VHH binders against o75319. Designs and how they scored, part 56

Target 1, 181 residues: o75319
Amino acid sequence: GNHIPERWKDYLPVGQRMPGTRFIAFKVPLQKSFEKKLAPEECFSPLDLFNKIREQNEELGLIIDLTYTQRYYKPEDLPETVPYLKIFTVGHQVPDDETIFKFKHAVNGFLKENKDNDKLIGVHCTHGLNRTGYLICRYLIDVEGVRPDDAIELFNRCRGHCLERQNYIEDLQNGPIRKNW

## First folded at step 3 (VHH)

Design s12 (framework vhh_6fv0_2)
Fold by ESMFold2-Fast, scan of step 3:
Structure s12 (fold): chain B 181 residues (1-181), chain A 119 residues (1-119)
Amino acid sequence: as target 1 above (181 residues)
Amino acid sequence: QVQLQESGGGLVQPGGSLRLSCAASGFTFSNYYMYWVRQAPEKGLEWVSTISSSGRSTYYKDSVKGRFTVSRDNAKNTLYLQMNSLKPEDAAQYYCAKSFWPSGYQDYRGQGTQVTVSS
């Protein structure tokens, strides 16, 4: 279907790079078939994503797609030079340990292979907020040793929107640190 | 082994300029993002600016955008912060840092350099 995701228009397309990290968060890009339902200033295609990243003097080196669907855009809509990783996550639920570890593995691998450049890890779910913010913050807390409230504040400030799901916030603040095993 | 030495602070009137420097040693400077953070009296550490390892990408706290410019010279292992149009609210101890997370990753910072803005 050609249905715009619920509340998608309520969110800024792309946040700012989170200082001290290689992360940038954004809402799901929508392929051209969705543009009939959008005003010109509301359009946010894969091309628009890369243009907005460039306007910030940044370059994407990896996209991690956390949506539980492939209907919004296809990997083929992205430049050949940018790796794409799909991690299927269901909304409303705190991501399970397998999902968290897949995310951490992808980030660590990217950082190891990109020590000699300044490219970013772009992370998105449908709104680029709850699942996206959870996994980025979980990485910062578990791997980088950031305090939960500091990680959440950094994400909220850079995304331009505050994490909304109370269960996600609660898990970040008071939940266990996830270790590989 | 990691050493960071800040310099260039001083007393300036509102609207004045200062250029801060940070000499780095003990790590491969050109491989790391670098940060400027500051701490005003009775306030917490506040992020000011970030520069990528190559120097191609720069980021700034909203209140300093257009006034501050971060740069680096990888051949000299030196980080810079050009501060123009200084305001009283910019008065703080300024630190360069090899890593920035509000909880602990700031341990790789030097002693800092003091910036005082008064008239």
Scores: ipSAE 0.000, ipTM 0.162, lowest interface PAE 14.2, mean pLDDT 84

Design s13 (framework vhh_6fv0_2)
Fold by ESMFold2-Fast, scan of step 3:
Structure s13 (fold): chain B 181 residues (1-181), chain A 119 residues (1-119)
Amino acid sequence: as target 1 above (181 residues)
Amino acid sequence: QVQLQESGGGLVQPGGSLRLSCAASGFTFSNYYMYWVRQAPEKGLEWVSTISSSGRSTYYKDSVKGRFTVSRDNAKNTLYLQMNSLKPEDAAQYYCAASFRPSGYQDYRGQGTQVTVSS
C-alpha cells in the first residue's frame, strides 16, 4: 500500500558518490501517492532523486533496484534515458551467490558500455543501507580487490549511515571471495 | 571533476633519463589504477605502464621493461614514471590515465608532457 516503509524517514535520501567508483547509494524513492503522508521536506520522489543527483554535479546512467516489491515507485516514473534493473533481494539474509552474480554482471556490463563517460550506477534497497551496502562492498572486494574494512568504511562515509546488519558485515570481512562470478 | 596534470618531459640524448609526474585531483586517487600511455607523431595511443591502486602491482610494455619504473605517492595524489636508457623510439607525448578497474576504462585529462630523444 501507501504505508511509508519502517524507519524510511530516519535515513538521508541520497549519499555521495563513492570516490574511486561509479557507485552512489540512496533510499527508495516514493511515488506521488505517498506525498500526502509526508511533510514537504520529507518528500523523496523519483524526480527528487534526479534533482539531488544533479545538485551534486553527477548524472545517473543506471538504477539497480534491490527491493522485493514494486509498490514504492514504477520504472515509468524514471527518465527514459536511465536504464532500470530489478534484482529481487530479500532483506535480513546475506544475498545468495546467484544474486551476487547478477549484481556483478550488471555492474561489469554498465562499466564496459560507459567507458566514454562518468555516469553513475545508482543502487538502492528500502533504506539504501544493508542490501545496498552489502552488494556494493561485495563487488569492490571480489572484483576490484578492495580490503573489506576499507570498502565498508568508504560505503559508510559516503552513504552517511553505517551498515547495521552484523551478518552482512561478518560475511564481507570473513566470508569467501566469490571470484568465479 | 577529474583532473590529471602531467609534467617532467623534455629533450634528452639517447641513453639519458627523465622523470615524469602526474598530479591528480577531483577523485580518490588511492582507489584507482593509474596508467602511462604515449602517442608518437602520426601513431595511435600506446600503453606503457600500469600501477595498481596500492602500488604493489606494476605492469610494463615489453620494450620498456628494465628501463622504466612506475610508482605513486597516494598521500600526495601523484603518479611517477622514471625513464632510464631512453631510445629514439620512446619519443612521444606522454599521458597519465586513471581507471577504477585494472582491465578497462581510461580517462585522458591532461595535455600530456612531451618527451624528445635526439642526438
Scores: ipSAE 0.000, ipTM 0.087, lowest interface PAE 19.8, mean pLDDT 85

Design s14 (framework vhh_6fv0_2)
Fold by ESMFold2-Fast, scan of step 3:
Parts: structure tokens; sequence; C-alpha cells
Structure s14 (fold): chain B 181 residues (1-181), chain A 119 residues (1-119)
């Protein structure tokens, strides 16, 4: 349908690159059919995403889409030069180990193949916050050895919004390290 | 063996300038993000600046924005920090690092170079 996701307008479209990483987080872009329900200043299409990233003097090399739907935009709406990866992730619950493994594998593969450039891994769910922030922070903690509170603070600062789901925060702070990549 | 060697520190008056250098060896410098971090007496380790592997993206601690500029020369395996309008609060041991994990156990950093600012 053409209905805007709940609370989607409450979130900044694109955050800043997370310093020391290749990650940038954003909310889901919405294809042109959704623009009938949006004021011009509220529009955030796939084209708008790439324009906003270019305005930050950055370039996307991969998009990881964590939404559990295909209704918001099509991969065909993205430039052909940017790989697109779908990892179906249910909202509200902490992502399972299989989902965490798939995310880590995708990130590690991208970094290995992109040592010769500075392209970013763009990660989004519906709001670019809870599932997105969890998986990015989980990667930083488990793979890069970042302390949980530091990973969360870095994500919150760069996204411009704080992780909202207490179960996600609790798992990041007190959960086990997952060495499953 | 990763080696990082900082230089360029010294004593400067408030408002003065210093340029720090870091000579890197033992890894493919051009493939890594590089960091400047500092630690003042009786304070924790503070992140100061980050530069991407290509040098296209730079990031700064809020209190140093507009005063410090990070750059790199990948052909010479060298990282730089230009420090202008130095304040007493900038006095610290400055380190370059191949990786920065805030409070991380295995940060690869050099021996550092001392920056002293006296009024």
Amino acid sequence: as target 1 above (181 residues)
Amino acid sequence: QVQLQESGGGLVQPGGSLRLSCAASGFTFSNYYMYWVRQAPEKGLEWVSTISSSGRSTYYKDSVKGRFTVSRDNAKNTLYLQMNSLKPEDAAQYYCAKSFYPDGYQDYRGQGTQVTVSS
C-alpha cells in the first residue's frame, strides 16, 4: 500500500558516517508512489538518499536492507552500480544468531573486496534505528572489539537518534559475544 | 610488526600552532583508517580525529573543529595533525593509532608525542 510507515516522519532521513567505520545509517527510502502522502520537504526517495550522501562527500558501495517487506522501494530504484542485499529481519525482537551471522558475513565480504576504496555500507530498517543500530553495534562489539556503551554512543550520535528498544540495548550491553561469523 | 612513530610535539603558548607527524610501517597504510587520540594527566584517553583510508573523509572531536586538520600522505605512509589556536585544554600526550576501540584492549598506537601549552 501507499501508507507511510508508522512514525517514519519522526526520524532524520540520513545520519552521518560513523567515524572509524564504513557504516552509515538511514531510514527506509520511499518510492514515488508514497509521495502523494508527503509534503515536498518530507520526501525521501532512493534518489534523495544518494543526493544526501553525496552532500556529505560520501559514496555508497553497498545497501543492506533489514526490513521485513518489499513494499517501500524496489532494488531497481537504486543505481545499478550499488549492490543491494536483503536480510529479512522481524522488528521488536532481538535479531537471531542466523541474522547476526548473515550481517557480519556481508560486512566482512564488503570490507575485503573494498580495501582499495572508501565506499560506505549503508544500513537501514524502517526507521534506521533499532534493527539497524543493533546490528551495526553488534558488529562493532563482536568483530571489532568495541565496548558496548561506546558502540551505542557512537551509533546514537551519528544517527541523530537514540536506540529506543530496551531489549536491544540490554542485549548489546549484557549479552554474550557472538563469534558466529 | 605494526610500528607507529609520532613526532612534532613541544611547548607552545596559547594561540600557537604545532604540526604532529606519525610514521607508519608494518602494514598497508593506505588500506586503513587512522586516528589521533590524546591523554592528559589524570584524564581518560580522548578521541581527537579520524581520517579515512583514502583521505576523503575526516572527522573531529567537537572542541577541536575548525582548529585542527588531519591529513595523510599514503605514498609516504605518514599521518599528520595540524593544530592551530592551541588552548591549555589541548595539552596532552598525542598518539596516532591504526585502530581505535574506545577503552579497547588491543589498540595499536605509538609511544606518543607530548604537547604542552602554557599561559
Scores: ipSAE 0.000, ipTM 0.136, lowest interface PAE 16.3, mean pLDDT 85

Design s15 (framework vhh_6fv0_2)
Fold by ESMFold2-Fast, scan of step 3:
Structure s15 (fold): chain B 181 residues (1-181), chain A 119 residues (1-119)
Amino acid sequence: as target 1 above (181 residues)
Amino acid sequence: QVQLQESGGGLVQPGGSLRLSCAASGFTFSNYYMYWVRQAPEKGLEWVSTISSSGRSTYYKDSVKGRFTVSRDNAKNTLYLQMNSLKPEDAAQYYCAASFYPRGYQDYRGQGTQVTVSS
């Protein structure tokens, strides 16, 4: 349907680039059909996303969409020059090893292909917080060797909101490293 | 304009205590990892401790564990190092440093404060 996701308005549209990485996190963009239910200052369309990234003097090279739906916007709403990857994830549950593996391989592939530029990997779920923060932090911990609390703190500061789901935080802090590369 | 200003150094006897402070300005202090590093006159720079941007995570050089405690007050833009049971080997110029990225990158460094441990 055409209803705004619960609490979507409570979250900052786009975070800051995570320094030392190619990641930027944001909440799900909403296509034009949702704008009837939004004030002008609340709108965050795919076009608004790219405008906000440009305002930060950054450029997107990949979007990874972690939502379990395609009703919020279509890949066709994105510039043809920006690859789009859909990884269906269910909220509330820690992503499974297959999902983690797919995310890691997408990130590694992008970085190998884009070593000659500084383009960003944009990652979002519905709020750009729990599933998004989990997978970015999991990548930093497992692939980059960042300590769990450091990864979580970096994500929280750059996103402008703290990871909320305790099961996600506990898995990042105390769970096994997934060496599934 | 970024500035880091250390203070609290001085002369102390072996077994004594000192508390170092670092006042930060010109950047959003609460977003930065903070570091204490030191240099003795004829040695290279040596990492001493790290504290995460929130203060939740702390890390120490093995030789100072249990004796030194790093802390921060984000409301006051100030970093601290409580040094207890000081040894002659701890005598050095102490610097604070800041980095937005974890894993020991340093974006900014202060001018230092001298710690001397008398015989």
Scores: ipSAE 0.000, ipTM 0.294, lowest interface PAE 11.2, mean pLDDT 87

Design s16 (framework vhh_6fv0_2)
Fold by ESMFold2-Fast, scan of step 3:
Structure s16 (fold): chain B 181 residues (1-181), chain A 119 residues (1-119)
Amino acid sequence: as target 1 above (181 residues)
Amino acid sequence: QVQLQESGGGLVQPGGSLRLSCAASGFTFSNYYMYWVRQAPEKGLEWVSTISSSGRSTYYKDSVKGRFTVSRDNAKNTLYLQMNSLKPEDAAQYYCAKSFYPSGWQDYRGQGTQVTVSS
């Protein structure tokens, strides 16, 4: 159906690039069928996403979709030049090791193939906050060796909203490093 | 430059109440989770409470649940901790912080406000 996700309007559509990384986070784009329920200034379609990224003088090279649904938009709504990866991630629970490793594998593969450019990895869940922020921070901590609080602060600042789920924050701050990479 | 200024501490009898305030500046307060952390003499740092950027989600240390209430006023860049039914074990220096992790939290906290509980 065409129900707007709960609290979706409360969040900025697109954050800023996280300096020193290739990450940019945003909330889920909504296809044309949702626009009848939105004021013009509230619309955030796949086209709007790419326009907002361009306004920041950035370019997307990969989209990672962490939602547990495909009702909001379809991969066909994206430019064919931008790869799309779906990682079905359940909300509320800390992502399991398999999900974390799939995310890390996708990021490392992108970085290896894009050494000669500065294209970004766009990551989103429904709000572009909890699942999105967790997986980005988990990558920075486990792979890049960033201190947990520094990763969380960087994400929060660049997204323009703070991670809200305490279990995600606690896992990032005090949980084990998932190595294997 | 991040600045956090706590106030509202004092001496109270067991069972009494205090309301702590934290005035924030130098960052976009409404974009950050905020934390209350305490440190009693000869004890380590203890996380007390967390509040989300919007104020909708709150979290508490088990021993303070039902007694303490965290809140925030984003228009005033101010964080609050309402403390009811205070116990001697609650006596500590209370800090507000925009990040909490023992090895780095001091870079993101204020100078604190002292809470003393005695008869």
Scores: ipSAE 0.000, ipTM 0.129, lowest interface PAE 15.2, mean pLDDT 84

Design s17 (framework vhh_6fv0_2)
Fold by ESMFold2-Fast, scan of step 3:
Structure s17 (fold): chain B 181 residues (1-181), chain A 119 residues (1-119)
Amino acid sequence: as target 1 above (181 residues)
Amino acid sequence: QVQLQESGGGLVQPGGSLRLSCAASGFTFSNYYMYWVRQAPEKGLEWVSTISSSGRSTYYKDSVKGRFTVSRDNAKNTLYLQMNSLKPEDAAQYYCAKSFYPSGYFDYRGQGTQVTVSS
């Protein structure tokens, strides 16, 4: 199936870097086989992603793919020089502690190895919003000590869209700090 | 041009109620967390309440919890604060704000609305 993900066209392709962090969020890129269903201005391929990041005077150093599928694009569609990490994350439910740990470990490892540059960690799910926003905000709250409301506001502003899933928002605001650093 | 316009303040006796409103324009209101903050005479700005963009998550200063209720109507670009069981300590100029940062900075606050609690 080459069907465009539901509501995918409703979202901005790429947000802006979240100031004070190395994070940038975007919606899932779609490989060439999807382009026949898109107008030229709607296309957002892996190549388009890197072009849009470059247009912001930024550079990706890592991509974290949170989708529960590999149908939208393959790692081979990305430049070989950019590390790619797949964390299969089910939509709708709050990510489990193992998923949160994998995300935190990947971010911490990247930051430790990239102290001498300003490269970004690109994070996406299908819309680059709920799973993406949850894990970025969870990292900021648990690791960086940011207030939940401030983390969510920062993500919403930089993504250009607000977190939609109330269970994710409630967990970020009222849930326990996960000490799986 | 981003604008926030507060209303609904006034004079009430202790135990009374007021409903504050904030009309927002010049930005996509439904995309932002909104904040209520207050400032009593000769005191600093004090955070009172936060509401998520969807309206489903709300936060309150401990001293107002159970007495104040924040809500929003995204179709009308309006933020509300229902204040019940008002105490003299609640007397202040009340402002709505578009954003809050860890530094305590509040963006794009309006002119405010005055709440006076007096016997």
Scores: ipSAE 0.000, ipTM 0.115, lowest interface PAE 16.9, mean pLDDT 85

Design s18 (framework vhh_6fv0_2)
Fold by ESMFold2-Fast, scan of step 3:
Structure s18 (fold): chain B 181 residues (1-181), chain A 119 residues (1-119)
Amino acid sequence: as target 1 above (181 residues)
Amino acid sequence: QVQLQESGGGLVQPGGSLRLSCAASGFTFSNYYMYWVRQAPEKGLEWVSTISSSGRSTYYKDSVKGRFTVSRDNAKNTLYLQMNSLKPEDAAQYYCAKDFYPSGYQDYRGQGTQVTVSS
């Protein structure tokens, strides 16, 4: 359906690039059919995403879509120059090891293929917050060796919103390092 | 054009309180998320708090949670930060921001409001 996701309007559309990384986080773009339920300034289509990234003088090289649905927009609504990867992730639960592995593999592959440019990896779930923040922070902790509190603070600052799910925060701070890449 | 004017900073003893205000103009304030950020001496810019356009959702840096409260008055185009139980580590220049966090955004051109915490 064309129902706006719960609380979607309460989140900033696009965060800032996370310094020292290739990550940028955002909430799910909504295709044109949702716009009748939005004021003009609330619209955030796939085209609006591209425009907001450009306004930051950044360029997307990959979009990783963590939503468990395809109802919000279609890959065909994105520019052909930006690869799209779907990783179906259930909300509320800490992502399982298979999901974490898929995410890490996708990020590592992108970085290997894009070592000679500065293009960004765009990551989103519905709000661009809990699943998105968890997987980005998990990558930084497990692969880049960032301290958990530093990874969380960096994500929160650049996204403009704090991770909300205590089980995700607890897993990042005190959970095991996943050696699954 | 967009303008943000911070006020309410000052010198306070540890454990004291301050209330910061941000007067916004040049845009439809009620349509935008608002942010409080700070910069301590010798440190980079730190995110402190976020409030949704409606005011229903608020978010805080872990170290200030339970001590700081962000709020807004959309009728008056004003953003607030109530700061209680202030600690020396809270001493910083405080800025409000529209919808983009501060890497190069125009709203951070202002001087902000200085918060000093000392015995």
Scores: ipSAE 0.000, ipTM 0.140, lowest interface PAE 15.3, mean pLDDT 84

Design s19 (framework vhh_6fv0_2)
Fold by ESMFold2-Fast, scan of step 3:
Structure s19 (fold): chain B 181 residues (1-181), chain A 119 residues (1-119)
Amino acid sequence: as target 1 above (181 residues)
Amino acid sequence: QVQLQESGGGLVQPGGSLRLSCAASGFTFSNYYMYWVRQAPEKGLEWVSTISSSGRSTYYKDSVKGRFTVSRDNAKNTLYLQMNSLKPEDAAQYYCAKGFYPSGYQDYRGQGTQVTVSS
């Protein structure tokens, strides 16, 4: 359906690039059919996403879509030059090991292909916060060796919102490192 | 320059109520999630509650659900915690924190306000 996701207006559209990484997080863009339900200043289409990234003097090289739906926008709404990857993840639950593996594989593949440029990996779920923040932080902890509290703090600062789900935070801080590459 | 100032603590009997306030300055308050955390004597920091930037979404530690209510007034740059049915286990120094889960990052909270629950 065409109703706005619950709480979607409560979140900043796009965060800042996470320094020392290739990650940038944002909330789900909404295709033109949703704009009838939004004030002009609330609109955040796929085009708006790319404009906001460009305003930060950055360039997207990959979008990873973590939503469990395809109703918000279509891959065809994105520029042909930007690869799009869908990883269906259920909200509320800590992502399973298979999902974590898929995410890590996609990030590692992008980085190997793009070692000679500075293009960003854009990651979003519905709000660009819980599933998005969990998977980015999990990557930084497990692959880059970042301390859990440092990864969480960096994500929260750059996203402009804190991870909300206590089970996600608990898993990041005290859970096992996932080595399924 | 980020500044957070907590107030409203005090001494209450079990079953009593208190309302805590946190006055924020030095950042765009309406753009950040805010947190209430507490530290009891001889214990580590414990997360209590989270509120989204708009105030629409709230989250609570299991042991305080139904007793505590977090709210905010973005026009006044102020965060609140309404504490009802207070228990001795709730006695702690209470802090507000900006934009982070506060575990491990003490620098982002204010001086705190003391809550004592005693007969």
Scores: ipSAE 0.000, ipTM 0.145, lowest interface PAE 15.8, mean pLDDT 84

Design s2 (framework vhh_6fv0_2)
Fold by ESMFold2-Fast, scan of step 3:
Structure s2 (fold): chain B 181 residues (1-181), chain A 119 residues (1-119)
Amino acid sequence: as target 1 above (181 residues)
Amino acid sequence: QVQLQESGGGLVQPGGSLRLSCAASGFTFSNYFMYWVRQAPEKGLEWVSTISSSGRSTYYKDSVKGRFTVSRDNAKNTLYLQMNSLKPEDAAQYYCAKSFYPSGYQDYRGQGTQVTVSS
């Protein structure tokens, strides 16, 4: 199907850069085929994403797509200069350790290769909130040593929406730290 | 060539203060997050603090929060760590780093500066 994701219109398209990090979170961009179901002010295409990032005086160096589908947009809809990484995640359950480590390795590799610039890692799921916020916060807690409550507050403030899934929040606050020393 | 050179370590009594500095060269300092990490004798590397490229955002290990303050001067390519209310458990070799890969990327760390807290 070609339906707009449930509640997609309820979320801000793109948040602000999370200060102290290279992360920026956003909801899934929708390719041209979805635009006939949207008012002009509701459109958020891959082009719109890059325009909004530029308006913040930021530049994307990597997109990590956490959705479990490829129906919303294609990698070829993105500029050739921006790498795209797909990590298939299912909603509702806390991402497994394999998924968490894939995310960490991708972030660490990007940072190593982009040591001479300040380009951002763009992360999204469908709404850019629960899976996105979980993995970003998990990285900050496990790799950067940020307190769970501080990581969650920072993400919520910069995304413009609070993490909604209680099981994700509980895992971030009380779950095991997957160490990367 | 990336170079990081720490200074400002020394011997202090419990409750004392020290200010560490890190002089950076060989890369565009203002484009990087910077990190302070430490290693006590016979222990692994511990992350201590992070500061964003602009300096507007700072993050700390729980045990140093409220006692340590990280800052930077991008015009001078220098990173700082102000350490107050020092405790014996803070005694360690302190390193600045331009990457949070403490086990694999020693080329991105300096040689460190020793902090000793007297009993």
Scores: ipSAE 0.005, ipTM 0.145, lowest interface PAE 15.4, mean pLDDT 84

Design s20 (framework vhh_6fv0_2)
Fold by ESMFold2-Fast, scan of step 3:
Structure s20 (fold): chain B 181 residues (1-181), chain A 119 residues (1-119)
Amino acid sequence: as target 1 above (181 residues)
Amino acid sequence: QVQLQESGGGLVQPGGSLRLSCAASGFTFSNYYMYWVRQAPEKGLEWVSYISSSGRSTYYKDSVKGRFTVSRDNAKNTLYLQMNSLKPEDAAQYYCAKSFYPSGYQDYRGQGTQVTVSS
């Protein structure tokens, strides 16, 4: 359906680039059909996403969509020049190892292909917070060797909202490193 | 425009103390990690301490741990470094930096403040 996601309006549309990384996090863009339920200042379409990224003097090179639905927007709503990757990720649960490895594979592949530019990896779930923050932080901890609390604080500051799910935070702080990559 | 202004350096005898300050402007100070980095005459830049955006988490290079204390006042956009039990090897130009990461991402740093330790 065309229902606005719960609490979607409570979150900033786009965070800032996470310094020292290629990541930028945002909430799910909503296609034109949702705009009848939104005030003009609340609209955040795929076009609005790209406009806001450009306003920060940044450029997207990849979008990773972690939502467990295809109802919010379609890949064809995005510029053909920007690759789109769907990783169906269930909310509330810590992502499984297969999901974590898919995310790591996509990020590593992007970085290898884009070593000579400064394009960003845009990551979103519904709110751009819990699943998004978990997978970005998991990558920074497991692949880049960042301390868990440093990764979480960096994400929270750049997103403008703190990770809310205690099971995700607990796994990042005390869980095992997923070392298949 | 981002500006960082370090102060508080000077000449001190071994075992002495100094308090460095860094006044920040041109960015939202409370959103950034803040670093103290130094450069001795014949060495490259090295970080000595950094502090989280909230001030809750502090980090120290092993060589200064227990002697230096980093703190910040987000209401005043100011970063501090309390240096106790100073040693000759602490003599360096001290700089503050925002979003400076050992992994190679480095934001703007100020002009620095000179710390000299002499007997």
Scores: ipSAE 0.000, ipTM 0.159, lowest interface PAE 14.3, mean pLDDT 85

Design s21 (framework vhh_6fv0_2)
Fold by ESMFold2-Fast, scan of step 3:
Structure s21 (fold): chain B 181 residues (1-181), chain A 119 residues (1-119)
Amino acid sequence: as target 1 above (181 residues)
Amino acid sequence: QVQLQESGGGLVQPGGSLRLSCAASGFTFSNYYMYWVRQAPEKGLEWVSDISSSGRSTYYKDSVKGRFTVSRDNAKNTLYLQMNSLKPEDAAQYYCAKSFYPSGYQDYRGQGTQVTVSS
């Protein structure tokens, strides 16, 4: 099963670092077996991800994979120096409190271990948009105290695509602050 | 450079009270959740309490709920833990932290403040 995810080609591979944060968002990298389904300019492998991050003069220190599948690439396709965290997150619905808790603690732990460097936390789902944008914005709102509209605008601008799911946007703007326990 | 300086610990009798303070510098204190964690000599790090960036949301370990109160003064970059009705099992080195995770490596910048509960 080398099926390209629906609309995957419609999205920019990698966004820009979100200023004032350690976050960068991207769409799911696709392992080599998918390349026969792609034109050369459409390829976005794990290697391509790291090359594009370096082209922005940035360095990844953690990848958080929010997809509900392992079919797109394997952790062993990543350099052993970059920690990989899998948080199986179902699409379409707002992530539950356990998922939000896991995300926040992974981010907090990374920042604690990396307070003496500028390495980035790379976050992706399939398109690097809805689940990715929700969890990054949720972190900024709940932990960093950022206003919801400002968090959403910052994510949209840096990702190069706007959050699409109205239920996610509604939860970020008007939902309660999520306690981390 | 992130710096956290804890103070206010000491020796108290069971049922006594102490107020811990944590002076923070090197980051925008008002934008972060803050945590109190503790470690007794025979035990690992234990989460005690946390407080949201605004101070409106607080969370407590079940065994301290109703006895401990966390608060913060964002204008002064200071975190507090009011500890009432102290029990022998509360004796530990107390640390404030900008981050917490339930497992894995823990590295606290503060020296911590020692709380001893003894007759």
Scores: ipSAE 0.000, ipTM 0.124, lowest interface PAE 15.9, mean pLDDT 84

Design s22 (framework vhh_etentamig_d1)
Fold by ESMFold2-Fast, scan of step 3:
Structure s22 (fold): chain B 181 residues (1-181), chain A 119 residues (1-119)
Amino acid sequence: as target 1 above (181 residues)
Amino acid sequence: EVQLLESGGGLVQPGGSLRLSCAASGFTFSNYYMYWVRQAPGKGPEWVSTISSSGRSTYYADSVKGRFTISRDNSKNTLYLQMNSLRAEDTAVYYCAKSFYPSGYQDYRGQGTLVTVSS
């Protein structure tokens, strides 16, 4: 049991904070039951996630989990001090407006409640790349007024991997602004 | 301490060229959008050009588009402005500025370098 997600090992565990934002992106942490299928240097548990973020002199204030599964880790595996939000997001197609709205609402709520600190919003899907990068960039474009190519470039550089799905990139560059959230 | 030091200004004839440089220190240069802003005698500041943190995205004011080229070298912490086909109307003090976003808000501006276009 406990098969590793396809291509999960191909990606860096955690990116760097996106400068000028409260976002940090990472791949899905894997609970200890997966460690038997991983070399010690490949392990990336919930504990490893928090250790790596502390090593960057950063602190998580919220985790947004975009995976369509609960098999990789449980919220109970996270420190009690960090809120966890699940937004079930189907891969491959551009996230729908309901999903975009939920993400924007969660981010706006966090920022309003955390204006007096510098805690980060950690966002992940399975690889911390396509769904994660899309929703972060969509937020920056629609809410913060960042130009699409600048949002994508900032995400790619800080994540250490470029967005791979052309349909996601096309929607960010040429798609409509979702104005009602 | 954050510092932006502009250089390369001078007197040039109409139709001539100049290359401006901005040496940055005291911050992680590659994390910031960089701007060129100018102020002509007796006028308010005018935005000239913006370059994204990696250098892939560039933006220009209509008055300079096709004549000026913004670039950066993140390994040298240096911003550049290549100015071609200069006109009397380009006469101004040119300032280097930084921001995390292309929002038009500059969180720091340098001392400036004077460009005079005159025969």
Scores: ipSAE 0.000, ipTM 0.131, lowest interface PAE 16.2, mean pLDDT 86

